# Designs tried in a protein design chat: VH-VL binders against Probable carboxypeptidase X1 (CPXM1). Part 7

Target 1, 162 residues: Probable carboxypeptidase X1 (CPXM1), of Homo sapiens (Human) (q96sm3r113to274)
Amino acid sequence: TGCPPLGLESLRVSDSRLEASSSQSFGLGPHRGRLNIQSGLEDGDLYDGAWCAEEQDADPWFQVDAGHPTRFSGVITQGRNSVWRYDWVTSYKVQFSNDSRTWWGSRNHSSGMDAVFPANSDPETPVLNLLPEPQVARFIRLLPQTWLQGGAPCLRAEILAC

## First folded at step 22 (VH-VL; from w2 with heavy chain G100S)

Design z5
Fold by ESMFold2, fold request of step 25:
Structure z5 (fold): chain C 162 residues (1-162), chain A 119 residues (1-119), chain B 107 residues (1-107)
Amino acid sequence: as target 1 above (162 residues)
Amino acid sequence: EVQLVESGGGLVQPGGSLRLSCAASGFTFSRYNMNWVRQAPGKGLEWVSYISSNKYYTYYADSVKGRFTISRDNAKNSLSLQMNSLRDEDTAVYYCARWSYRDYRFDYWGQGTTVTVSS
Amino acid sequence: DIQMTQSPSSVSASVGDRVTITCRASQDIDSYLAWYQQKPGKAPKFLIYGASSLQSGVPSRFSGSGSGTDFTLTISSLQPEDFATYYCQQANDFPRTFGGGTKVEIK
């Protein structure tokens, strides 16, 4: 709302500042986890349409390095862009860090528990989640909790930050 | 064969309006983010506007914000640019351009349509 | 907005000459830079992406280099069909911006 995009869609956040716990292939790496990114036409393309963790990854995460202390206020997610595959994350948690080693979670105001954000139910419809409380940190992680049954955690994202 | 064909250009007076169209064929239009890029006579290229393949996002150059509206009809494979409150500096050839996030560039361009704003 | 400063604005050259065109970004754009060729009355044609990667079908006499803020397009031995205007374009942020162009003309 009040904070602009950090720059995943635009490429202001370069590929080198995106990391993930795992990737199914190079073409589904974290550098493809950018809002509105388009897949190539071929299954297994080097330019596929999302970040997708390996199906065996027990703790999937997608990480953005803002490069400096940044006030994170929200997350926008989409599913995978593909003519061949249907994959999307249906819920996720968010974590923050100043050093990429020690992490703290976004918390639900009312319960004090880690907030779980509803995500996507189709490939293209963007879903905005405002953080319950904006957080100042250098790093932000999206941690898929649930995803399309029989698939893998796949997402494209944008981060809202000041 | 990928084809982009612009139309709707012409001569208008300052303050007038035009609607440009771009007909797409030879590719799955609904899968591509699309753009308008313009070139004033004897000048360089200027990006004008963007619309995402899913239509949820539109962006505009500062020089046209509030005056131009980009839209698309994925069922008809068409891109449009509604241009209102036209100014002399909007005189240009307007290109429909396809963006490829595979290569981060404008990979296919139409032939252009000429807009002339003159009193 | 990222400003792209392209130089020279024009160059007169002979067939066989080496032509070098430079493009400077107002901020670090990594390697997110493309080069286009435009002949009079025609739409631009894509030449190079990622600062240095040549599009299929582009002659090997074209090459690109650079990263960060400073980029170069080189034509190693100018041919008659290379007389055109060349543009750089950054792909690192919105709005996508172009250099002012370099017109390569017959001397």
Scores: ipSAE 0.694, ipTM 0.873, lowest interface PAE 1.7, mean pLDDT 92
Fold by OpenDDE, look of step 22:
Structure z5 (fold): chain C 162 residues (1-162), chain A 119 residues (1-119), chain B 107 residues (1-107)
Amino acid sequence: as target 1 above (162 residues)
Amino acid sequence: EVQLVESGGGLVQPGGSLRLSCAASGFTFSRYNMNWVRQAPGKGLEWVSYISSNKYYTYYADSVKGRFTISRDNAKNSLSLQMNSLRDEDTAVYYCARWSYRDYRFDYWGQGTTVTVSS
Amino acid sequence: DIQMTQSPSSVSASVGDRVTITCRASQDIDSYLAWYQQKPGKAPKFLIYGASSLQSGVPSRFSGSGSGTDFTLTISSLQPEDFATYYCQQANDFPRTFGGGTKVEIK
């Protein structure tokens, strides 16, 4: 039932195919925004367990390059769950592109406006959102819209595609 | 010190069932994804199953799908493998292994527990 | 599934010898390749990942190289404690898969 994961958790999607608008540190870079990845052992760990945008980033985004035209059908998100800090995105938008320059959004059927997807309410529980309509594209971006108050937009993700 | 200790292995007839356990200590078990890996006598290593730290996701090798069930109890620092409909080819030493996304490896292994399926 | 073809299956060598073990992936796995050492009656032990040793205490005589589909483990100067079976393992997808193993035996 449903489309299989694209491979963020499995590492099928290599680190080089993950990009972001900003990162708080290398250990919180886009290559660490993988579903069920564990957190680092210490603060500032080069191998931490989420993507976290910089707090001053006004338009944060997390990007996955599927490498070829792919039919995206859904998104799974988690927060950051570390021993010293937790953060999570509470809502996000989704955009698609074929060239990483021109983007279009996932839109609601009823309103025609960009869909805002509910995300997480705790660091660990995965939240699945199916796209109103599957989209064929090479690139997919998650654009955090809201996140834990006083925190930063941090997430781990998996993309569903078939 | 990280420690993984498997138990529950034994002799069982084909079609039988067995439940393996792995007791974890020396680390925050609930933060790590865990796996079972097996090794048939005189053979190589075969990944069997994966379970995420939060228990929401499990994966299985095709050879055991529908027959084996991986589970965990984070409160007890325990990993389990329920094996049903056992076959001769399931005969192996079964290792519990911790997965590390830090360096993309099985960084710690138990000593293994032996499962022998034979009539 | 990603198949890992490891060669040779066995090699006889002497102390001080250079030993080379190769693993080939059935598809491009980038650099997601780990090597393990296993001695008889013992669990596998992580050795190196990719082209670097990330395990504390692993001697410098062990080195990894390769990317894409072809990978190599090299023991520059074989020591008595290095006689064991070595396995490569791809970390690029589920199912995780291992090479068939290479037994390094004393000549």
Scores: ipSAE 0.939, ipTM 0.959, lowest interface PAE 0.5, mean pLDDT 96
Fold by OpenDDE, fold request of step 25:
Structure z5 (fold): chain C 162 residues (1-162), chain A 119 residues (1-119), chain B 107 residues (1-107)
Amino acid sequence: as target 1 above (162 residues)
Amino acid sequence: EVQLVESGGGLVQPGGSLRLSCAASGFTFSRYNMNWVRQAPGKGLEWVSYISSNKYYTYYADSVKGRFTISRDNAKNSLSLQMNSLRDEDTAVYYCARWSYRDYRFDYWGQGTTVTVSS
Amino acid sequence: DIQMTQSPSSVSASVGDRVTITCRASQDIDSYLAWYQQKPGKAPKFLIYGASSLQSGVPSRFSGSGSGTDFTLTISSLQPEDFATYYCQQANDFPRTFGGGTKVEIK
């Protein structure tokens, strides 16, 4: 069964521990970037269905504060839950930090380069990526690299840690 | 207009099995995470199980892990709970309940179906 | 698991009375707490989350307060239809857990 979720879906990770580089609106803020969260019936309300970075954000990121040093082992992503829009990240990078200032990336063993993880191809199917090497850190960031053409960098996520 | 209607309750012997169903209407069932919550006679509420809208994730109370299985058919707007190896302490009214991430609550409940486990 | 301790288990009150119900979590659950009302033979009904009523039709006499580990539900002026059992529920983790309930009875 692998490592347990950190608690984005369960709400174990409180809203205050979720941050982002930008958000299109409050309803699309980092607190809505939780796995299996659902939107309301109308777009733009306080209860939308993902975190969505502003489209002008050149380096978007979604951040989870584990609150203490944690061994991160994997990431699960979804696209935006919406009644009328399709937005999802198709690839992302992962970074870690102990102080939210100095960051290091998850790297491929073979190339030594930052790993680019494949993400979603539809809004609802969760995609699991195990980290090439588990990392001990307090903070973890997901950095969308590509997303649906014509859409926005939107995601819901869960973090695996053990 | 939102309605949840449970069925399948009844009398069963210890060690027996029972399958509960919940018929949903009045909302887009496939968009909501669903739960079972039970209440023993004269007792409080106990969360039993959770299933995500996309069916990929399920969670169970320790008291029912390995014995109960939650499932759903979004095409039929139905939620199910397969209960195996039933015990006396499983005797309860079983409610299906819709979870809302809007306000972090069970916002709609069925009227419940009664399960009685007794020899 | 997060344990929710609710008190009192029962309270006798009269119409017009102020009723206070307390719920304590075994750990910090921030503000992730909901209250439910249940009448005999009926399913629970969502009442209030946090410090505000989020469901339409919930009377303003119901109010919630607290954060962290200690929470309170207050009925400012008890009405005849308020005699029921009330439950708190934490939404901070799985398993979701409820308080033991508080039965508000007619004095």
Scores: ipSAE 0.940, ipTM 0.960, lowest interface PAE 0.5, mean pLDDT 95
Fold by ESMFold2, look of step 22:
Structure z5 (fold): chain C 162 residues (1-162), chain A 119 residues (1-119), chain B 107 residues (1-107)
Amino acid sequence: as target 1 above (162 residues)
Amino acid sequence: EVQLVESGGGLVQPGGSLRLSCAASGFTFSRYNMNWVRQAPGKGLEWVSYISSNKYYTYYADSVKGRFTISRDNAKNSLSLQMNSLRDEDTAVYYCARWSYRDYRFDYWGQGTTVTVSS
Amino acid sequence: DIQMTQSPSSVSASVGDRVTITCRASQDIDSYLAWYQQKPGKAPKFLIYGASSLQSGVPSRFSGSGSGTDFTLTISSLQPEDFATYYCQQANDFPRTFGGGTKVEIK
């Protein structure tokens, strides 16, 4: 598409601008939901390579605060990078906000229905989804809809913005 | 013990090419994002290039874009830097460096290999 | 790109002296700053991450502070093994950039 990364992988989007509905642990918090982030490998290492929502979270979401009005154009997702577990989101919806209180969804241009984006089928292969229509907003949420059976909603992401 | 060993440095004419290698051992190489960092004689450190553990993403310093290509072979535990169209300012010690997103730093460095570009 | 300005370029000091090195970023980098020590002919060694967190095995005489744009590394009482060049490095964006270095030399 040509729109550059917002900066989840690079850390231009700081940890404090990432939030989530829930996390299984601190080492699986939203600050770990960054594209290409990697797990720890040593004994006692509590940091793994993804954001993972709690299993009982009925409405999981991962949120990025761009800090200012931003034209969002796409999303890249990966599954969980781990030596211990296999987890990935298989589909998600996207929402936008200017105040983190009132949200609107990304829509299929033809049907007017909420767009559902196919996501991952393995831990590492990145999957790009272009938004049907770029949206200008400050906040963007990814809302996992389905994920690996027997697992949890876990993802790493990058946001494309112009 | 984590070990990174660079090789392939040497003397080259301006406009020439070299290929640097970094042999990795003591850790699961395929799980780590890797970098090249260089240091000109008597000067400070300059980041050169990055490649993600899964090879899908690469980034380059502006000073080397279009001339240098980073690659990795996860089966052989090796990182490479193909350097083309070399210039006098590329003269440096080149370090292979491992990035950690746990603490956001280069946690292991090789001993470096020297590239000298002179006419 | 985020420019890192490090000062002083050189410090002459004696064993037991307190040394302070400063690093200034061209834009807010939160606390995404690391400090490294490098001795002649050797690769850099990691000292400080997150601006103020001491790496395991690094002597407690080393400390770091700061956030935003202004950061310091302090060596509270220099030892003979501390004579080296010190670099700051921002981790807030690509490209990762380093300060120009501070040589800590024997007076």
Scores: ipSAE 0.598, ipTM 0.848, lowest interface PAE 2.3, mean pLDDT 91

Design z5
Fold by ESMFold2, look of step 23:
Structure z5 (fold): chain C 162 residues (1-162), chain A 119 residues (1-119), chain B 107 residues (1-107)
Amino acid sequence: as target 1 above (162 residues)
Amino acid sequence: EVQLVESGGGLVQPGGSLRLSCAASGFTFSRYNMNWVRQAPGKGLEWVSYISSNKYYTYYADSVKGRFTISRDNAKNSLSLQMNSLRDEDTAVYYCARWSYRDYRFDYWGQGTTVTVSS
Amino acid sequence: DIQMTQSPSSVSASVGDRVTITCRASQDIDSYLAWYQQKPGKAPKFLIYGASSLQSGVPSRFSGSGSGTDFTLTISSLQPEDFATYYCQQANDFPRTFGGGTKVEIK
């Protein structure tokens, strides 16, 4: 099919290439937002099972630096892996940049506006969204729009890219 | 207290089949991504296959792709490797190995089960 | 696939000697490298993760260093129980790959 995984699950994308707008704790930081990442028994320790933004973050985002211009084609998301908490993003937007300063959005062909992608409804089932149009950029952001009622914006992700 | 016990090895003819099992205890098996790693006689270590804790993702080394199938039963705490169309080069000790939830390594290994493909 | 080249393939040394084993990756693997010890007839045993972090219970005479493509495992004062084969393993991508091993023999 299309482009292979960029390498969030595999660790080809190192921790230093993952950033976020905020995190509820270090153990829910962007370095934990990797597809299929496992949590420890102490769910609040350094090894929690997702990236989770702070509750009052008005503009949550999760960012991946591919390190060079890259053709992004899709996004896979999961909810939070945890032994005692349920959290997941239910929809998100996607943005791209070449310099991490100027950003443009993935567009919905039918409306001409920023696309909103349906995300997760449980902690573990991966959900694939192909971009309407593949984009060449260095940076990609996922911007949670909605999430589990009563919860927080938490996700794990993989990026499909060439 | 973490224990991984492989079984199901043996002598088999080329083109034959064999099913390996790994019984896990002393940890919550369903939380861990699991792997098979093999070692041919007098040779080094070779990763064979991976399965995610939730079963949605599997990967295989090119040398076994299409012939081997990894699976797991999280209710029974067992990992399996179905090996079909066996070849002489599949002769090895096969280890099940746990991928760490914290670090980037195989943190626990079983004692291995020997597969010999001969004749 | 990321090829891991390990050297030397074997070394013979005396108790108390300093032994250095090197491992080179075919591409940048950051610090996502582990070291394992394997004694004859036994399963591998984990020593070091993240290139330099010692597993609990590993003697302090073992140390690891490096990042990017070049890594080393050092045994500062070789002991009789250190007779084994040592493997590096990259954790930076699938497939996970190992170096060819270094057999350490006590003179």
Scores: ipSAE 0.632, ipTM 0.860, lowest interface PAE 2.1, mean pLDDT 91
Fold by OpenDDE, last read:
Structure z5 (fold): chain C 162 residues (1-162), chain A 119 residues (1-119), chain B 107 residues (1-107)
Amino acid sequence: as target 1 above (162 residues)
Amino acid sequence: EVQLVESGGGLVQPGGSLRLSCAASGFTFSRYNMNWVRQAPGKGLEWVSYISSNKYYTYYADSVKGRFTISRDNAKNSLSLQMNSLRDEDTAVYYCARWSYRDYRFDYWGQGTTVTVSS
Amino acid sequence: DIQMTQSPSSVSASVGDRVTITCRASQDIDSYLAWYQQKPGKAPKFLIYGASSLQSGVPSRFSGSGSGTDFTLTISSLQPEDFATYYCQQANDFPRTFGGGTKVEIK
């Protein structure tokens, strides 16, 4: 059996525990990066359907504060829910921290290099990635590496922990 | 105009089965997560089940887990609730309710369909 | 599960009265609380979320307050159409849970 969700979809993780390096707008802020969230009714809506980093952000990241040391085991990602735009992350890295200052990456067992996780190929199909090794930390970041050509790094996510 | 119309309610004996349906219109059904909420006669509201817009995730109240199955057909704008092994305490009006992450609420409800479980 | 305790279960009031309904969560749910109004034979209707009204058309006499575990719905001046049952609902986790309801009856 798999590990349960941390609670982005359920709202167990409060908005204040979600942060990001940048956001295209308030409606595309980290508080909108929740798995299965739906878009707003209009373009530029204050309640839109993903977290989206700004175009000029060279190192975008989406951060979840678990509130306490937590054993992270996996990540689920979706693209942006939108009726007018297609945006999704196609790959990402994962980092962990206990103090939000010092970070270490999820690494591949064989190479010792930071693992690059495949993400989405459409807006709605959730993609699950298990971490090569579960990590105990308070904070977890998703760092988009590639995304849909011509689009923006946008994602919705859930974190698995047990 | 957003509209949710439940159907399939009726009288059934304990241990029996029913399948409820909810027909959605007036909005893009496939974009929204849907729920069933029930209300026993003269009692309060009880959340029953949730299904994500993409159908990949479902959640159930402990009181119905293992007995009820929520499903949806986005092509038909339809939500369903298969209820097996029905019990007296399942007697209730069953509402189809749309979840909105815009303001974290059940923003639209059907008028409900009545399920009566009795010997 | 998060338990929602709503009080009182019923209240008798007259038109023009101030009515206060309380909802307590078994744990901190931040501001993830919604209030609904239900009239006999009808589906619940959303009123307010947290300490603000997000529903257009909801009269200003309805107001919400509170955060954490204690929440209050206030009807500043009860109108004839306000006699109904009110429910709080936490949106902080699955299962979603409702308070037991408060029936506002005419005195």
Scores: ipSAE 0.942, ipTM 0.960, lowest interface PAE 0.5, mean pLDDT 96
Fold by OpenDDE, last read:
Structure z5 (fold): chain C 162 residues (1-162), chain A 119 residues (1-119), chain B 107 residues (1-107)
Amino acid sequence: as target 1 above (162 residues)
Amino acid sequence: EVQLVESGGGLVQPGGSLRLSCAASGFTFSRYNMNWVRQAPGKGLEWVSYISSNKYYTYYADSVKGRFTISRDNAKNSLSLQMNSLRDEDTAVYYCARWSYRDYRFDYWGQGTTVTVSS
Amino acid sequence: DIQMTQSPSSVSASVGDRVTITCRASQDIDSYLAWYQQKPGKAPKFLIYGASSLQSGVPSRFSGSGSGTDFTLTISSLQPEDFATYYCQQANDFPRTFGGGTKVEIK
């Protein structure tokens, strides 16, 4: 079996440890980017089931603070759970940091280039990607590269670490 | 109105099996993560199992791992708990409970169904 | 696993009394704590989350406080319908775990 989840779905990772480059609204903020989170409960509820970057954000990212040096081994992604819209990321990159200032990417061993990971093709099917090489860092970022045509860069995620 | 209705409880001997069901209505069942929580007679609440809305993820209390299986049929708005190798300590009222990520709580509970394991 | 310890296990009180129930987590759970009320023969009912005192459908006499490891549920003026068993529950990790419960009974 693989490494256990870091705890986005379980809420082990608190809301304060989730950050993003931008958000379309509070109800689409990084605290809504948790695996298997759902849309709002009531009519008019501003909460929806994903983190969504602003459309004008040229370099969107979703960040998880593990709180301490952690060996990241994989990422699970979903699209947006919503009664309103279909949005999902179709590919992303991964970066790591120890100080949230200097970042390095997950790279493909063969090419030496930053790895581009395939993501989702529907809102709910989780997609698991193992990192080419596990990385020890405190922070991990998911950087959407492509997303549903006509949609927005929205995702839910879980991080694997051991 | 949100409703959760458990069924399937009964008397069973140790080592026996039982399948519980929970019928959901009044909300979009397929959008919610569901749980089973039990309460032994005169005791407190114990979380038993979790299943994600998409059915891909399940979690179990250590006390039931390997013996209980949670499942769901979103088309039928139904949650199930297959209980095998039942023990005396499994005697309890079993509740199905909806999880809310908005409020980080079990926001709705069924009335419960009673499981009695006795020789 | 995160253990939740409630105190007291029971309390005898009269209508109008101030009742305080405490819940301690075995580790820091931030603010991820919910309180439930259960009456005999009934399913638990969600009462309050964290330190939020203003929630729809919850009487104002109920309030929650605390963060980290120590939490408190307060009933400012106990009413007849408040005699019940109360449970805290941590929402910070799997397995979800409950406190042992506090029975509030008539003095």
Scores: ipSAE 0.944, ipTM 0.962, lowest interface PAE 0.5, mean pLDDT 96
Fold by OpenDDE, look of step 23:
Structure z5 (fold): chain C 162 residues (1-162), chain A 119 residues (1-119), chain B 107 residues (1-107)
Amino acid sequence: as target 1 above (162 residues)
Amino acid sequence: EVQLVESGGGLVQPGGSLRLSCAASGFTFSRYNMNWVRQAPGKGLEWVSYISSNKYYTYYADSVKGRFTISRDNAKNSLSLQMNSLRDEDTAVYYCARWSYRDYRFDYWGQGTTVTVSS
Amino acid sequence: DIQMTQSPSSVSASVGDRVTITCRASQDIDSYLAWYQQKPGKAPKFLIYGASSLQSGVPSRFSGSGSGTDFTLTISSLQPEDFATYYCQQANDFPRTFGGGTKVEIK
């Protein structure tokens, strides 16, 4: 297959390297957007099992800082692990940056348009998407485009890089 | 109450095989990532293997790669470790341990099952 | 792999003593460090995470400190039930790795 995991599941990528456009709460912050992370199972637990953007966020994004220029080759996504509700992203775009200010998108070779990647259809089944072309950058963003009807843009992720 | 109970340990000759099991209860097993950790007699702790709750991802220590296989049956609340090509250095107490991403730690451990590899 | 070096390997102490155990990581692991207590014939038990988090039911005499590569577990006043072996464990990457352990035994 492609490149190995960057380290969201393994915790190689520290919490401080994860950012987002918004979060519904601290327990649904970007540090909870890690592949195979589970929710707290006790009632009233602060922590849930995904990053979830706020409903009023018109352009939600989840960002991973690789710490240095890295060749990104793929993305793995999951939905929300939660005892409270079901949420998952059904499609997303991917952007890259070297300075977190100027961004370029992953594009289809055929159309030249930003690629829209299919994502999840249930909370737990991981979905792998390889980038049409690997990109060298420091930062990578996942931009949810569609999600479960009546739900919120929530995801867990792993990034493939080498 | 969370409970993990290992079984399947025993005496086996080098090159032999053994299958360990861990029975989970008192929590929603299918929601947790599980691990095996072992401890040789009089020695420290050594992480052996990890399996995600959804069974799609597994990781192994280099010392057991290609020889051990971790698996789980969420419907039966069971974790397994198939050990092949056993070596003397695999002699240890084997613990199943639950991983918590809430707390970034092994929050619950079984009592362990003893594996002895000897001629 | 991340190596965890724990020191000392053993320490003899008396009830009431202050005991300090050190754990050093081969690379920066931020605060992804857990401590465990193990008594003879028993499974390890989670003790403390990083520099501030205590497991429910863990006495306040146990405290953790450190970040990056150097970490310390301190028992401010050793009690009879604290004689055990203690392990640090990094949670920053696979493979998960433990320190070599520190046996706290009665003087």
Scores: ipSAE 0.940, ipTM 0.960, lowest interface PAE 0.5, mean pLDDT 96

